VHH binders against q9ybd5. Designs and how they scored, part 15

Target 1, 159 residues: q9ybd5
Amino acid sequence: MEGEGLLVRKIRSGVVIDHIPPGRAFTMLKALGLLPPRGYRWRIAVVINAESSKLGRKDILKIEGYKPRQRDLEVLGIIAPGATFNVIEDYKVVEKVKLKLPEESQGVLRCPNPTCITRKEREKAVSKMVLVSQDPPAYRCVYCGTTVMGDEIHDLISP

## First folded at step 4 (VHH)

Design s33 (framework vhh_brivekimig_d4)
Fold by ESMFold2-Fast, scan of step 4:
Structure s33 (fold): chain B 159 residues (1-159), chain A 120 residues (1-120)
Amino acid sequence: as target 1 above (159 residues)
Amino acid sequence: EVQLVESGGGVVQPGGSLRLSCAASGFTFSEYAMGWVRQAPGKGPEWVSSIYSSGGRTLYADSVKGRFTISRDNSKNTLYLQMNSLRPEDTALYYCAKDFYSWEDSFDYSSQGTLVTVSS
């Protein structure tokens, strides 16, 4: 007989990100530094394009033993606003956060304009982007006014 | 705020039946899949059953398939679990879960649960 979630292993501790828009789980892994060739010490389960009563289709990302950092929620919210971030301890969900596009982002998104002061290493200006649209997502650099939209935002996430 | 209030637990003999109810508030019940999760003393959570938002599809753990029936009444914001042919190994705290589909460690249960004890 076919498995119906009954062979899905529970984790004692770590994080489970649910309700990820289809195809964005790998974008999350890249942004967290967990996509090869680095960060591959974690036990990671990825479900792609699974059935969802809420979204029609979803990705799910499970990272066993991972200890989330404050910056992670901001980064993941940029990639998948509306996804659910679950912290697991002792096999139970101890924290559940609905991810959202941050209103402002400092030091997380690189300005795509190569002449921007934030791209000049000697001048040490910290990047600052402000949310100007939810749909499509769009951020504007406070220093040079350059706007970046949609999936292009994901490529600007700083290490 | 999401609120889930469970009832219907109790002590029953092996082979007996119980019906659990979960009254939901604080969200649009008809838009979310719902489920039941149980936790026996000293063990991790076990997914029991799930039902789609429309009620059009149900899923069951192999351990309860054929014995338990999940259902919902969207007009009353209520989830049910009919438990038949109960066994001692069904003894557990049963939790109502919101927004849950076949991935038990991503479920969201916020209730205190209802205790089911199956003993002779």
Scores: ipSAE 0.000, ipTM 0.137, lowest interface PAE 13.2, mean pLDDT 77

Design s34 (framework vhh_brivekimig_d4)
Fold by ESMFold2-Fast, scan of step 4:
Structure s34 (fold): chain B 159 residues (1-159), chain A 120 residues (1-120)
Amino acid sequence: as target 1 above (159 residues)
Amino acid sequence: EVQLVESGGGVVQPGGSLRLSCAASGFTFSEYAMAWVRQAPGKGPEWVSSIYSSGGRTLYADSVKGRFTISRDNSKNTLYLQMNSLRPEDTALYYCAKDFYSWEDSFDYSSQGTLVTVSS
């Protein structure tokens, strides 16, 4: 017989995000507002740094009862492009979405330049970033031209 | 602490029958859907069957549909799998699970399982 491995909990309904780069599941929980003190009424299963034939290592995130919004898919795509977003109903995958870096992002990423008009509380300008590189990921602010790259992008995700 | 103890496995000939049991403790059994999962030698885990918390709905893998029957007794905190018309391909360690999702590359077994061997 084989040696023992991980047995991950199957959810009745909600979402399962697979093929997440190692450590990014925590970034996703933060970005979705699910880290305490928020969101811990949700039933969440997290597998961190599991073996993966595709990635070598991966995270898996399961959120029972969660119904995705379009903004959520955009945010998750920024964090883990290439990850698979699965919608589960009655223990079956009813929808699969491969997450992608959005070509532009409005109201999601905060410009890191404190003098940018989108950073001024009295101005009603909505942040707008455009994708300028996929590897490494990089976004440029359309208002002030500031570019942000790689892991720094995740620090700019706003609620 | 969640505890699941499987039993009822053994050696049978093709066409034979076995009844597996899973004794659950450490959680409110009646509130959770339960599953049977198996792992054949040299292969990854395969989901076999699930039953809703009430027992009112059951699901089966196509490979076992019509041959296996999952049931539960919430008053005894016990899950069952009635296995009929057994085939050599059903040979595996069978695990009881409080929900299970198998991605090819990530699995954790909390219990020892029960061995089923179908051999002519």
Scores: ipSAE 0.000, ipTM 0.099, lowest interface PAE 17.3, mean pLDDT 76

Design s35 (framework vhh_brivekimig_d4)
Fold by ESMFold2-Fast, scan of step 4:
Structure s35 (fold): chain B 159 residues (1-159), chain A 120 residues (1-120)
Amino acid sequence: as target 1 above (159 residues)
Amino acid sequence: EVQLVESGGGVVQPGGSLRLSCAASGFTFSEYAMNWVRQAPGKGPEWVSSIYSSGGRTLYADSVKGRFTISRDNSKNTLYLQMNSLRPEDTALYYCAKDFYSWEDSFDYSSQGTLVTVSS
C-alpha cells in the first residue's frame, strides 16, 4: 500500500506532488503561501532528497485538505516542470498531471526591470511573460523585453 | 523615511574608473533590491543596473554591460557601482534607488545624486 511503502503517511484528501527536484519543495511552499505561520492551517508532509529512479534524488510534498487553484498549477509547473501532481480523494489518486512550463504567464511573474510599466503599482498594468526557452527555462516580458531564466524565475512569482 | 546618500562621483578621462557608493537608511536594506539610475543633462532618467536583496543576481543596461559592476554590503547598508572603461556618454548625475518589494511599496530614489563627468 502507498502509505505503508512511504515514510510519510497516506492522506485522505488533498494533493501529493512527486518527482520534485531536490530542494524545490520549499520553493513550492513559499510560492503557495504555505510557509509558517500560514502553513500551519494544513497538515503538510515534506520528504527531502529521497531516492528516485527518474531523477536520482527527489522531493515529495503532501498537503492534506488543500484544494489547488488553476494559478497554483501554473506556479508549480514553473518551479518543477516534469513533476507529478496527484489529486487525492478518499485515499486514492483521482487525477494525475505532469507539470509543465506554461507557454504564457499573466499576473504570476514580476518583471525584474524596475522601470517596466508593470512594476509601477499605480499603473495597474498586469505582468505578462512568454516562454522563450525550455532548457534552460526562460521568460520574456512582453512590455519591456527583459528576459529572465533558470532559478531567477522562482524569485519573481507574485504573491 | 527612506534616505539615500550617493558619493564617489568626479571628473575622469575616457577609459578611467570610478567607484560610486550609496548609504541607505530608513528601511530594511537587506530586504530590497537596489538600483542605479542616471540622468544626463537635458535627458530623462535611464536605468543602469539592479541588484537583488541577497546580492545573488545582477542586471545591467546594454550600454554598461561588461564595464560596470553593481554590488552591495548588507551589513553596512551600502550599495556600490564600480565603473570601468568610462566613456563621455556616461556623463550624468547618478542616483541609487530603492526598489519595491511588493505592488504596495513605492519606488524611491534620492534627489541629490552624485555627478560623474567623463571629459577628454
Scores: ipSAE 0.000, ipTM 0.127, lowest interface PAE 18.7, mean pLDDT 77

Design s36 (framework vhh_brivekimig_d4)
Fold by ESMFold2-Fast, scan of step 4:
Structure s36 (fold): chain B 159 residues (1-159), chain A 120 residues (1-120)
Amino acid sequence: as target 1 above (159 residues)
Amino acid sequence: EVQLVESGGGVVQPGGSLRLSCAASGFTFSEYAMHWVRQAPGKGPEWVSSIYSSGGRTLYADSVKGRFTISRDNSKNTLYLQMNSLRPEDTALYYCAKDFYSWEDSFDYSSQGTLVTVSS
């Protein structure tokens, strides 16, 4: 049953990302370049720390009119593996995708090791990370072998 | 014009050793990190090892760590790869590279390679 509360408005077209771990909707907005004052062109609704039967608590992110790029889906999967990505047309879900940690990531995550060849501007190596663990999530740099785990991964997402 | 010439490959039995060399010209060798990349038959390129410009830091792929040693001689503009305890899966065409945007792009700076075949 519905509790007493305002229903978040349905969108005609765009994307709805549901089952986001609490607090990660802001991480998504930052990674997509949509944190204010940027992104004000987009009609964005954010629900933080809502009740969830699956997660206990969840965030929800709605971006009206938004057309994601392949890089955006990869980034969203890194931030919220297991979240549900919904494509909306005429107020209906026309596509539903469960986000997953990508098995490898090229040019998206920066290696945290300051001595890594990918961190030296003189060496034009593109970062390449491979998924080595899903729980906790962990990526390993293919160049220097440095492993980064958990929420630290989100800080490595290139703008 | 950047030129890299690999040599030292050959046919060797499992457990054997080979020493690869890369002669560099057309740039100030001592100012650049250098890399070894390999391409096995029917597979894409795989990074093997890197050495920083001073030689003070080296990096290795997990598949070769403990078996291969990268080194350089800046006075001779030469990069080396000492390969010990060779395995059949080390069979590949080996390339040295100076700068790259991706491993595929590294081949633009080296048109040669040296073939390493590990078989009995």
Scores: ipSAE 0.000, ipTM 0.140, lowest interface PAE 17.8, mean pLDDT 77

Design s37 (framework vhh_brivekimig_d4)
Fold by ESMFold2-Fast, scan of step 4:
Structure s37 (fold): chain B 159 residues (1-159), chain A 120 residues (1-120)
Amino acid sequence: as target 1 above (159 residues)
Amino acid sequence: EVQLVESGGGVVQPGGSLRLSCAASGFTFSEYAMSWVRQAPGKGPEWVSSIYSSGGRTIYADSVKGRFTISRDNSKNTLYLQMNSLRPEDTALYYCAKDFYSWEDSFDYSSQGTLVTVSS
């Protein structure tokens, strides 16, 4: 019955992220700490490079039992702006959010400049970056002015 | 129970080649997309490559395009990764992962991985 594509059961609680750009579902799993060895206990469903009438191609990510933190939505928005985030509780969608690039990011993105004050533990400065372009996405460090664009931003997400 | 068992890792010199295999059981292998994921020492996990259930479509991380080839043999329930022109940066534990097309399916990684060391 499962093999016929029938939806026998819906999850009682968790999240479903749809309309993810192709290849970014794994970036999301990494950023959420859900790839081995950490977080693997979650029941995770991933569709990679599926057909989409809206995007041509998409990834889909379903995480059963997962409760998102506010930080998680910000991180996911950085990775897949425009994706649809669904929160499920008691078998119903209780929240539906279109992910977007946050205008400011504090404590989430690490400045890539090794000489930045935020990279010096002695100074105790928390990273702060501001969105300077949406397409392509680009963030600028408030402290040193270093700008990071496109896919490089994903490598700066703090675990 | 989904079971994924990797093999084929080892120690090679830069420019060398290795072929990884993943023997799958506990599910209808031919119905699922499959992926390779790696984790280098001191780094987070990195997706490497995926292949559609039929084998007719493949996709690769930019870091391995032109050097690695993913393939599958549905008659043997086996996934492969042919790795050519290996670099020290390819040193990692490599994991086989099951993916899907149904919302009721689970995403399953192998528990052990296979170690690839590229040393010069």
Scores: ipSAE 0.000, ipTM 0.154, lowest interface PAE 15.7, mean pLDDT 76

Design s38 (framework vhh_brivekimig_d4)
Fold by ESMFold2-Fast, scan of step 4:
Structure s38 (fold): chain B 159 residues (1-159), chain A 120 residues (1-120)
Amino acid sequence: as target 1 above (159 residues)
Amino acid sequence: EVQLVESGGGVVQPGGSLRLSCAASGFTFSEYAMSWVRQAPGKGPEWVSSIYSSGGRTFYADSVKGRFTISRDNSKNTLYLQMNSLRPEDTALYYCAKDFYSWEDSFDYSSQGTLVTVSS
C-alpha cells in the first residue's frame, strides 16, 4: 500500500538528497565513492530528471543505511548548492540541510595544474581552494592561482 | 573493475605522426577526467596531457605543447592522443589513466600501454 505509485520505495534509515539539478546524481555518487561499479555495500535508488515545482526538473538520490560523514556535506554542496540533504530515521526526516558552496576547501579539491606545488610529492603542500564566484561557481587555487569554474570543479574532488 | 586498453603505437621517423586510442570500460567514462602518461626506458613516469570529463578544457606538458592534441568521445568511451612532429625523446610506453591524479600512484594498473618508437 505505502509506496504505491512511487518510482522508488521509502527508506527506514539513511539519507535522501532531493532537488538535485538534473544529471548530477551520478556526480554525487562519484564524490561519495559510490559511483558504479563501487557502492555494493549500499542499497541505492536514483531518480533522474523527475518533475519539480521548484526546479522544473530534478534528480533524487536515496542511500539506505548510509551514515553521512562530515566531508560529505562539503562535497555535495560543491556539486549541488541549493539541494536538500535529508537524514532519515524510522521513516521520518530527523535532519534537513540546505547544501551550499563552501567558502574555502582544504584537502577536498585538488589543483588540476600539474606544475602546481600541491601536485609535487616532495613539497607535501595541502591543496587549498577559495570560492571566488557563486554563479557560476568558481574556485581559485591559493598556491598557483589556477581557477576552475562550473562543472569542471567536479573533476577536482578527491576520492 | 576499471579496464583501459591503449593502442595505436608503432615505429615512426622523426617528424612523423601517430594517433593513440584508449578504450575504457568498467566505469562511467563521461564522469571522469582522463590523462595520458608515458614512461621512457629507464626513467620514471612523465605526465603528458589531461582532459576534463566534458572535454571542455585540456592541459599539456611543456615538452609536448603545440605537437600533441588530447581529445575524447564520451559516446564511444574512448580517449585519443594525436601526436605530430614526433621526436626521438617521445620514445616511450604510453598509458591512459583515469582522472588527473591516478597516474601518480597506479598508472601501471591493468594495462600494458602502447609502445611509441621514434627513430630513423
Scores: ipSAE 0.046, ipTM 0.466, lowest interface PAE 7.2, mean pLDDT 82

Design s39 (framework vhh_brivekimig_d4)
Fold by ESMFold2-Fast, scan of step 4:
Structure s39 (fold): chain B 159 residues (1-159), chain A 120 residues (1-120)
Amino acid sequence: as target 1 above (159 residues)
Amino acid sequence: EVQLVESGGGVVQPGGSLRLSCAASGFTFSEYAMSWVRQAPGKGPEWVSSIYSSGGRTVYADSVKGRFTISRDNSKNTLYLQMNSLRPEDTALYYCAKDFYSWEDSFDYSSQGTLVTVSS
């Protein structure tokens, strides 16, 4: 819908993520630590499976008062590469970014291999993964070589 | 073991200034965004400011914009918060946080916090 741009203009400050693949807005909220049982300190608007005259279907996520961290942009890019990330200040879009799969991800994705050194609390090694395929998305652990693909990647995002 | 040690708090008059520091260890400081979070007596935690890992971008809560400046020195593994034009409502325990996942995580990365009291 062409009127969707008005959603960005209606918040004083925060973020609006548009063009999210249908059903992934909740995956984003979970990855950002904003779903129950976590506390609700931000005003959040979620539109799921919205009709788009140009694109068919999409989700939209609006988080008022929320300021993104670099980690947030990485996890959002992993969940919805190609989505549009808008930063709002004083009712104006001050930054617009097309999200992408990060080429390298550190401390964001948990290696699924239970014997990996990054899974051992004692070793204190930070997870490092490198992008090895964009379609389907796939990451490989630098330490143990384990590869994770597609939607499985979303389950590995660290809380 | 992520270790964060906050310092620089104290008692100041309204309109005064303080500079907070956070010494970080146990992780590659230059690869992570860093945040300041505060908790006033009887209230929940409030995010104050964040600085991206590159140091080139900063964000602030509306309540502190124009008064506070966040900065970092990646060569010294240290995060700073320059607080100017302090107000009684800025009175709180201030915590340094690696990233910011949740309320629990922000406290897990901070051992003590540093107390800021703005009073006459």
Scores: ipSAE 0.000, ipTM 0.096, lowest interface PAE 19.3, mean pLDDT 76

Design s40 (framework vhh_brivekimig_d4)
Fold by ESMFold2-Fast, scan of step 4:
Structure s40 (fold): chain B 159 residues (1-159), chain A 120 residues (1-120)
Amino acid sequence: as target 1 above (159 residues)
Amino acid sequence: EVQLVESGGGVVQPGGSLRLSCAASGFTFSEYAMSWVRQAPGKGPEWVSSIYSSGGRTMYADSVKGRFTISRDNSKNTLYLQMNSLRPEDTALYYCAKDFYSWEDSFDYSSQGTLVTVSS
């Protein structure tokens, strides 16, 4: 024991996602394709159900050395709207984004309707969903009109 | 969203004292733990001290323990750092940060900090 202090490790570069609703950090890792046994090239720190003075409880996800893709913001916004996405360079936050539900999502969410044209093998129409409600979160398929709400949306995220 | 304005820095001789302030707005100050972080020229940020939302518990880096005192006034949305027995190695830009679980990632380039220079 070397005095009192925080155990949170600083990262020189990568991404830090903070204010994640409790339990959703693993959903994020799955959606980003970072769950084992896939090739782990990144140092990942996950804090689950940590104490938070504002949220009561929160998750935190740090991915050292990770280079964010545009698709990542969309996917993470679907999983944890309101969470804070930080891009870190040289130990400093160079970009801070409050995640939000995207108004449209193309190729990211699979329609749950088995008769939808986007589910047909030969006619691979790219899935397109539009945001119809933020509270609760809800998306509607533009092809067949099927609506999905709440946590069911997370099950529809394509790898 | 979060607005933090640091002040109170200056030039002081070794052994001197300074008191830093951080005026907070854009969030419910009394619900968040607060931290002080510093960054010396050419170095990464170093956590200095944290205080719980109630003010009931404080934590310090070993390099400043016994010399610095963190405190807060929730009625004024203000965080303080009393710095005593200052050393040349304390020379840095000092930033305040919201929350102690991810304090190192809560500041950004727009936070100007307050400069403390300890020089003989």
Scores: ipSAE 0.000, ipTM 0.148, lowest interface PAE 16.4, mean pLDDT 77

Design s41 (framework vhh_brivekimig_d4)
Fold by ESMFold2-Fast, scan of step 4:
Structure s41 (fold): chain B 159 residues (1-159), chain A 120 residues (1-120)
Amino acid sequence: as target 1 above (159 residues)
Amino acid sequence: EVQLVESGGGVVQPGGSLRLSCAASGFTFSEYAMSWVRQAPGKGPEWVSSIYSSGGRTYYADSVKGRFTISRDNSKNTLYLQMNSLRPEDTALYYCAKDFYSWEDSFDYSSQGTLVTVSS
């Protein structure tokens, strides 16, 4: 799927996310709300476990027609820090962004502690997590102090 | 609804020329790439040519490169295929399609296409 040849469909506009750690393209689709039956409006191409000189192996995700929201870049950065986010217009890369772990995340990550005030349906407290380690990635809830690390963080992304 | 209507096919002798047209409606034509695909009797669909939305970049199958020219008129929502130096192996039903075509596509042709017959 990677490459600019005619063996795969080129996209006129949308996004191409490259250098995704193997298997995380599906995590991205879930986080963006594009897993079936949702996402049928979009032409989506996924390459899983392709060769990469940078990572050894990588995923690639192409979403034709998709217009990224600011929240999307934050979410994608949590899932695949270091991945390359390409914005495509008229078959050209018009913007290239290296994704990174946000220093803080508000309203995006759900605290895993069931007794946290942010987990109480009627309390109206918005979740807020602060990055406390980049390798491995770790976030701490500012309300209850619970820390989440590594791949566990991806399970906490609000759909 | 997306509607594509092909026309311009016919019977021609080897070495002859034909120009195909595709009238598009139901979408913003100027914002999409367009393609020509053909299907000969007993064969699967074969991608022929594509043109991007502004008309500035074109692509051709090796079998037709140098003989066919794809073009578009966005003011008329119309796609064209100029076919020169036609050969018996160009005999097929020709379809236009929204967006790029790849060899992995399973094309869902909703239109009848336009028949091109090159008789020897």
Scores: ipSAE 0.000, ipTM 0.100, lowest interface PAE 18.3, mean pLDDT 77

Design s42 (framework vhh_brivekimig_d4)
Fold by ESMFold2-Fast, scan of step 4:
Structure s42 (fold): chain B 159 residues (1-159), chain A 120 residues (1-120)
Amino acid sequence: as target 1 above (159 residues)
Amino acid sequence: EVQLVESGGGVVQPGGSLRLSCAASGFTFSEYAMSWVRQAPGKGPEWVSSIYSSGGRTWYADSVKGRFTISRDNSKNTLYLQMNSLRPEDTALYYCAKDFYSWEDSFDYSSQGTLVTVSS
């Protein structure tokens, strides 16, 4: 399960997201706008269901040349709280961030309730969600009180 | 290219039932929530129902609650709508849509939909 240098090439610059729960690497690609057919022009390496001393099994996502935005850290934290976000320059980790569930999310998660005020005039009423539980992860819409939990949250990430 | 093909519509008497299907291709179906939307002649589109990517939770318009059931089979890339206790007001072209929101942002008529007619 070791010996990544022989099977998976190190990247010169970009990002490496490690300790992703199994199966969520593709959810991350969706959130970043890189799910096929988009992202085909980037060099993207996805390692699925690899050995992990912390999780038993993990995914790893490497995106060569990618420069993250602050929004990216928020959505990735929603998908995989506890995962490690590494910024790579000259084959070295220059920054390491442990992803966390944001306590508040504005304009990132949209309410699924079709009768919510944010759905009626969504261009004028910006979606606002607040974290109400970390285990399981749960967010509540501040406008209508609708609560969403666990993997359901991933469907609400703004495209 | 995203493709959605609806089927299962027809003519039925009030109180009858129909089951609609939507065959999806060109995207990772299991990673997206899906919705059903309908449009009656001379009216704008009306949201009917939505289902989370996993199928774990569903939402319904008040007009169809208790009568319609949305479901999906991710292994077949197919979305379903079971329609029971049909009413004349349910007469419309029915469309499936990718995600909770796409029908609001950029609903277009590129898909042909499937026609449901409820008549005595």
Scores: ipSAE 0.235, ipTM 0.616, lowest interface PAE 4.2, mean pLDDT 83

Design s43 (framework vhh_brivekimig_d4)
Fold by ESMFold2-Fast, scan of step 4:
Structure s43 (fold): chain B 159 residues (1-159), chain A 120 residues (1-120)
Amino acid sequence: as target 1 above (159 residues)
Amino acid sequence: EVQLVESGGGVVQPGGSLRLSCAASGFTFSEYAMSWVRQAPGKGPEWVSSIYSSGGRTLYADSVKGRFTISRDNSKNTLYLQMNSLRPEDTALYYCARDFYSWEDSFDYSSQGTLVTVSS
């Protein structure tokens, strides 16, 4: 296994998410559907609570061979706004993206209000949330006005 | 306290050579991969080269392959970059950084980098 002084072993292709707030790497794996026993198709490395000059402490997540979709970037941005998403090809970083809280989110966050029209299967209304605060993060349901904030948002991410 | 101190920059004409050094302290140097990163005036940072903790493997950006050589001396906690066949587009502040993926963290240390100017 080659790691040889790198916090995360270098990969030929895939993704490396860096500058993740401490403890959020596992939240990301859960949201991507990659928590064990799932995800064994890919080689996954997780570094928890590593030293960071920018954040004091950070998590790092590496997924070899993973090809992300647009939904993944949106979900990861909700979990760790400000984290750095690196795309790796031929052992080089070919793209760096700073993750951010999306201004609107459709079909990703489930409204917590059980009487909301988006919770009624027969109505077929897709969940739509709008960002109303960045610190702490807060989203409001467009249909019923219910607001969800902080860490509670992560529990509402649809698998 | 992690500290990285670059030196060896200067003014050279195209085709010239320079050797940069980075003195590291505040961490176990031999346990970390090291990188060189540069920032040209008005541009974002560009990764240049990396070397594994043992010195056994090196990586280079396409723009510098065949011209630059990265090396290290773990007994002296020092990283080096030998730059040959310099071009005007190599003009930049050069920083050393700890780690391969997290090199951006090193820009937030107290290091001022070392200026390389290739002109005339």
Scores: ipSAE 0.012, ipTM 0.362, lowest interface PAE 8.4, mean pLDDT 82

Design s44 (framework vhh_brivekimig_d4)
Fold by ESMFold2-Fast, scan of step 4:
Structure s44 (fold): chain B 159 residues (1-159), chain A 120 residues (1-120)
Amino acid sequence: as target 1 above (159 residues)
Amino acid sequence: EVQLVESGGGVVQPGGSLRLSCAASGFTFSEYAMSWVRQAPGKGPEWVSSIYSSGGRTLYADSVKGRFTISRDNSKNTLYLQMNSLRPEDTALYYCAADFYSWEDSFDYSSQGTLVTVSS
């Protein structure tokens, strides 16, 4: 029942990410490659800074028709650990995942150290980061030992 | 108004079993996926398991796979969680959730949950 206490219409298929910390829905759109001029293939609804009994405030992101890639859960988990990822088919949730910080990340996070071998495209070293702290979130580069923490991590997400 | 009432929690020894129940009212239960979520002392909520509206598909967190079984009875508007081989780290307040995925948030179906304590 679309009208039962719902302020926003349900989607028939796609993804809905709920319990996103305020402001991070745009970070997610950027990381998924859906910020303008991209993303026009999908119908996207963004609710920013809505009231939340559990978080105080939250964002919600709905992407109608989007089929998530395997790496998307890892990327989204880095941006909003604890957010709820829902896969929708025929107006029903068919898969629900609580996003979490991956213990290890390969080819997703770019090392911020400009002298790291992973920054040298010609050397073909794939970035590899390991989780060293969950709260605050922190990742360390396996190759050069550089550590990145908190919101800085979001700036390092590579396509 | 949507109401979810959990029951079946208690104190058990490691390796023991418990079955949780969630009685739902105020919405068409058979049309919504249902989930179990737990919150351990001092920690945030952790999703445990989900079940399709029809009961035809189930999903489990890696921490409980092979030990817990989610099920539902749409004729009784009731969700279940069979918990086997319980471990101390399963100690938590367990609550059920209906999957409305609306901006209304969980206050429409906030509940007391049911406490599970696993200790020797």
Scores: ipSAE 0.000, ipTM 0.123, lowest interface PAE 13.0, mean pLDDT 77

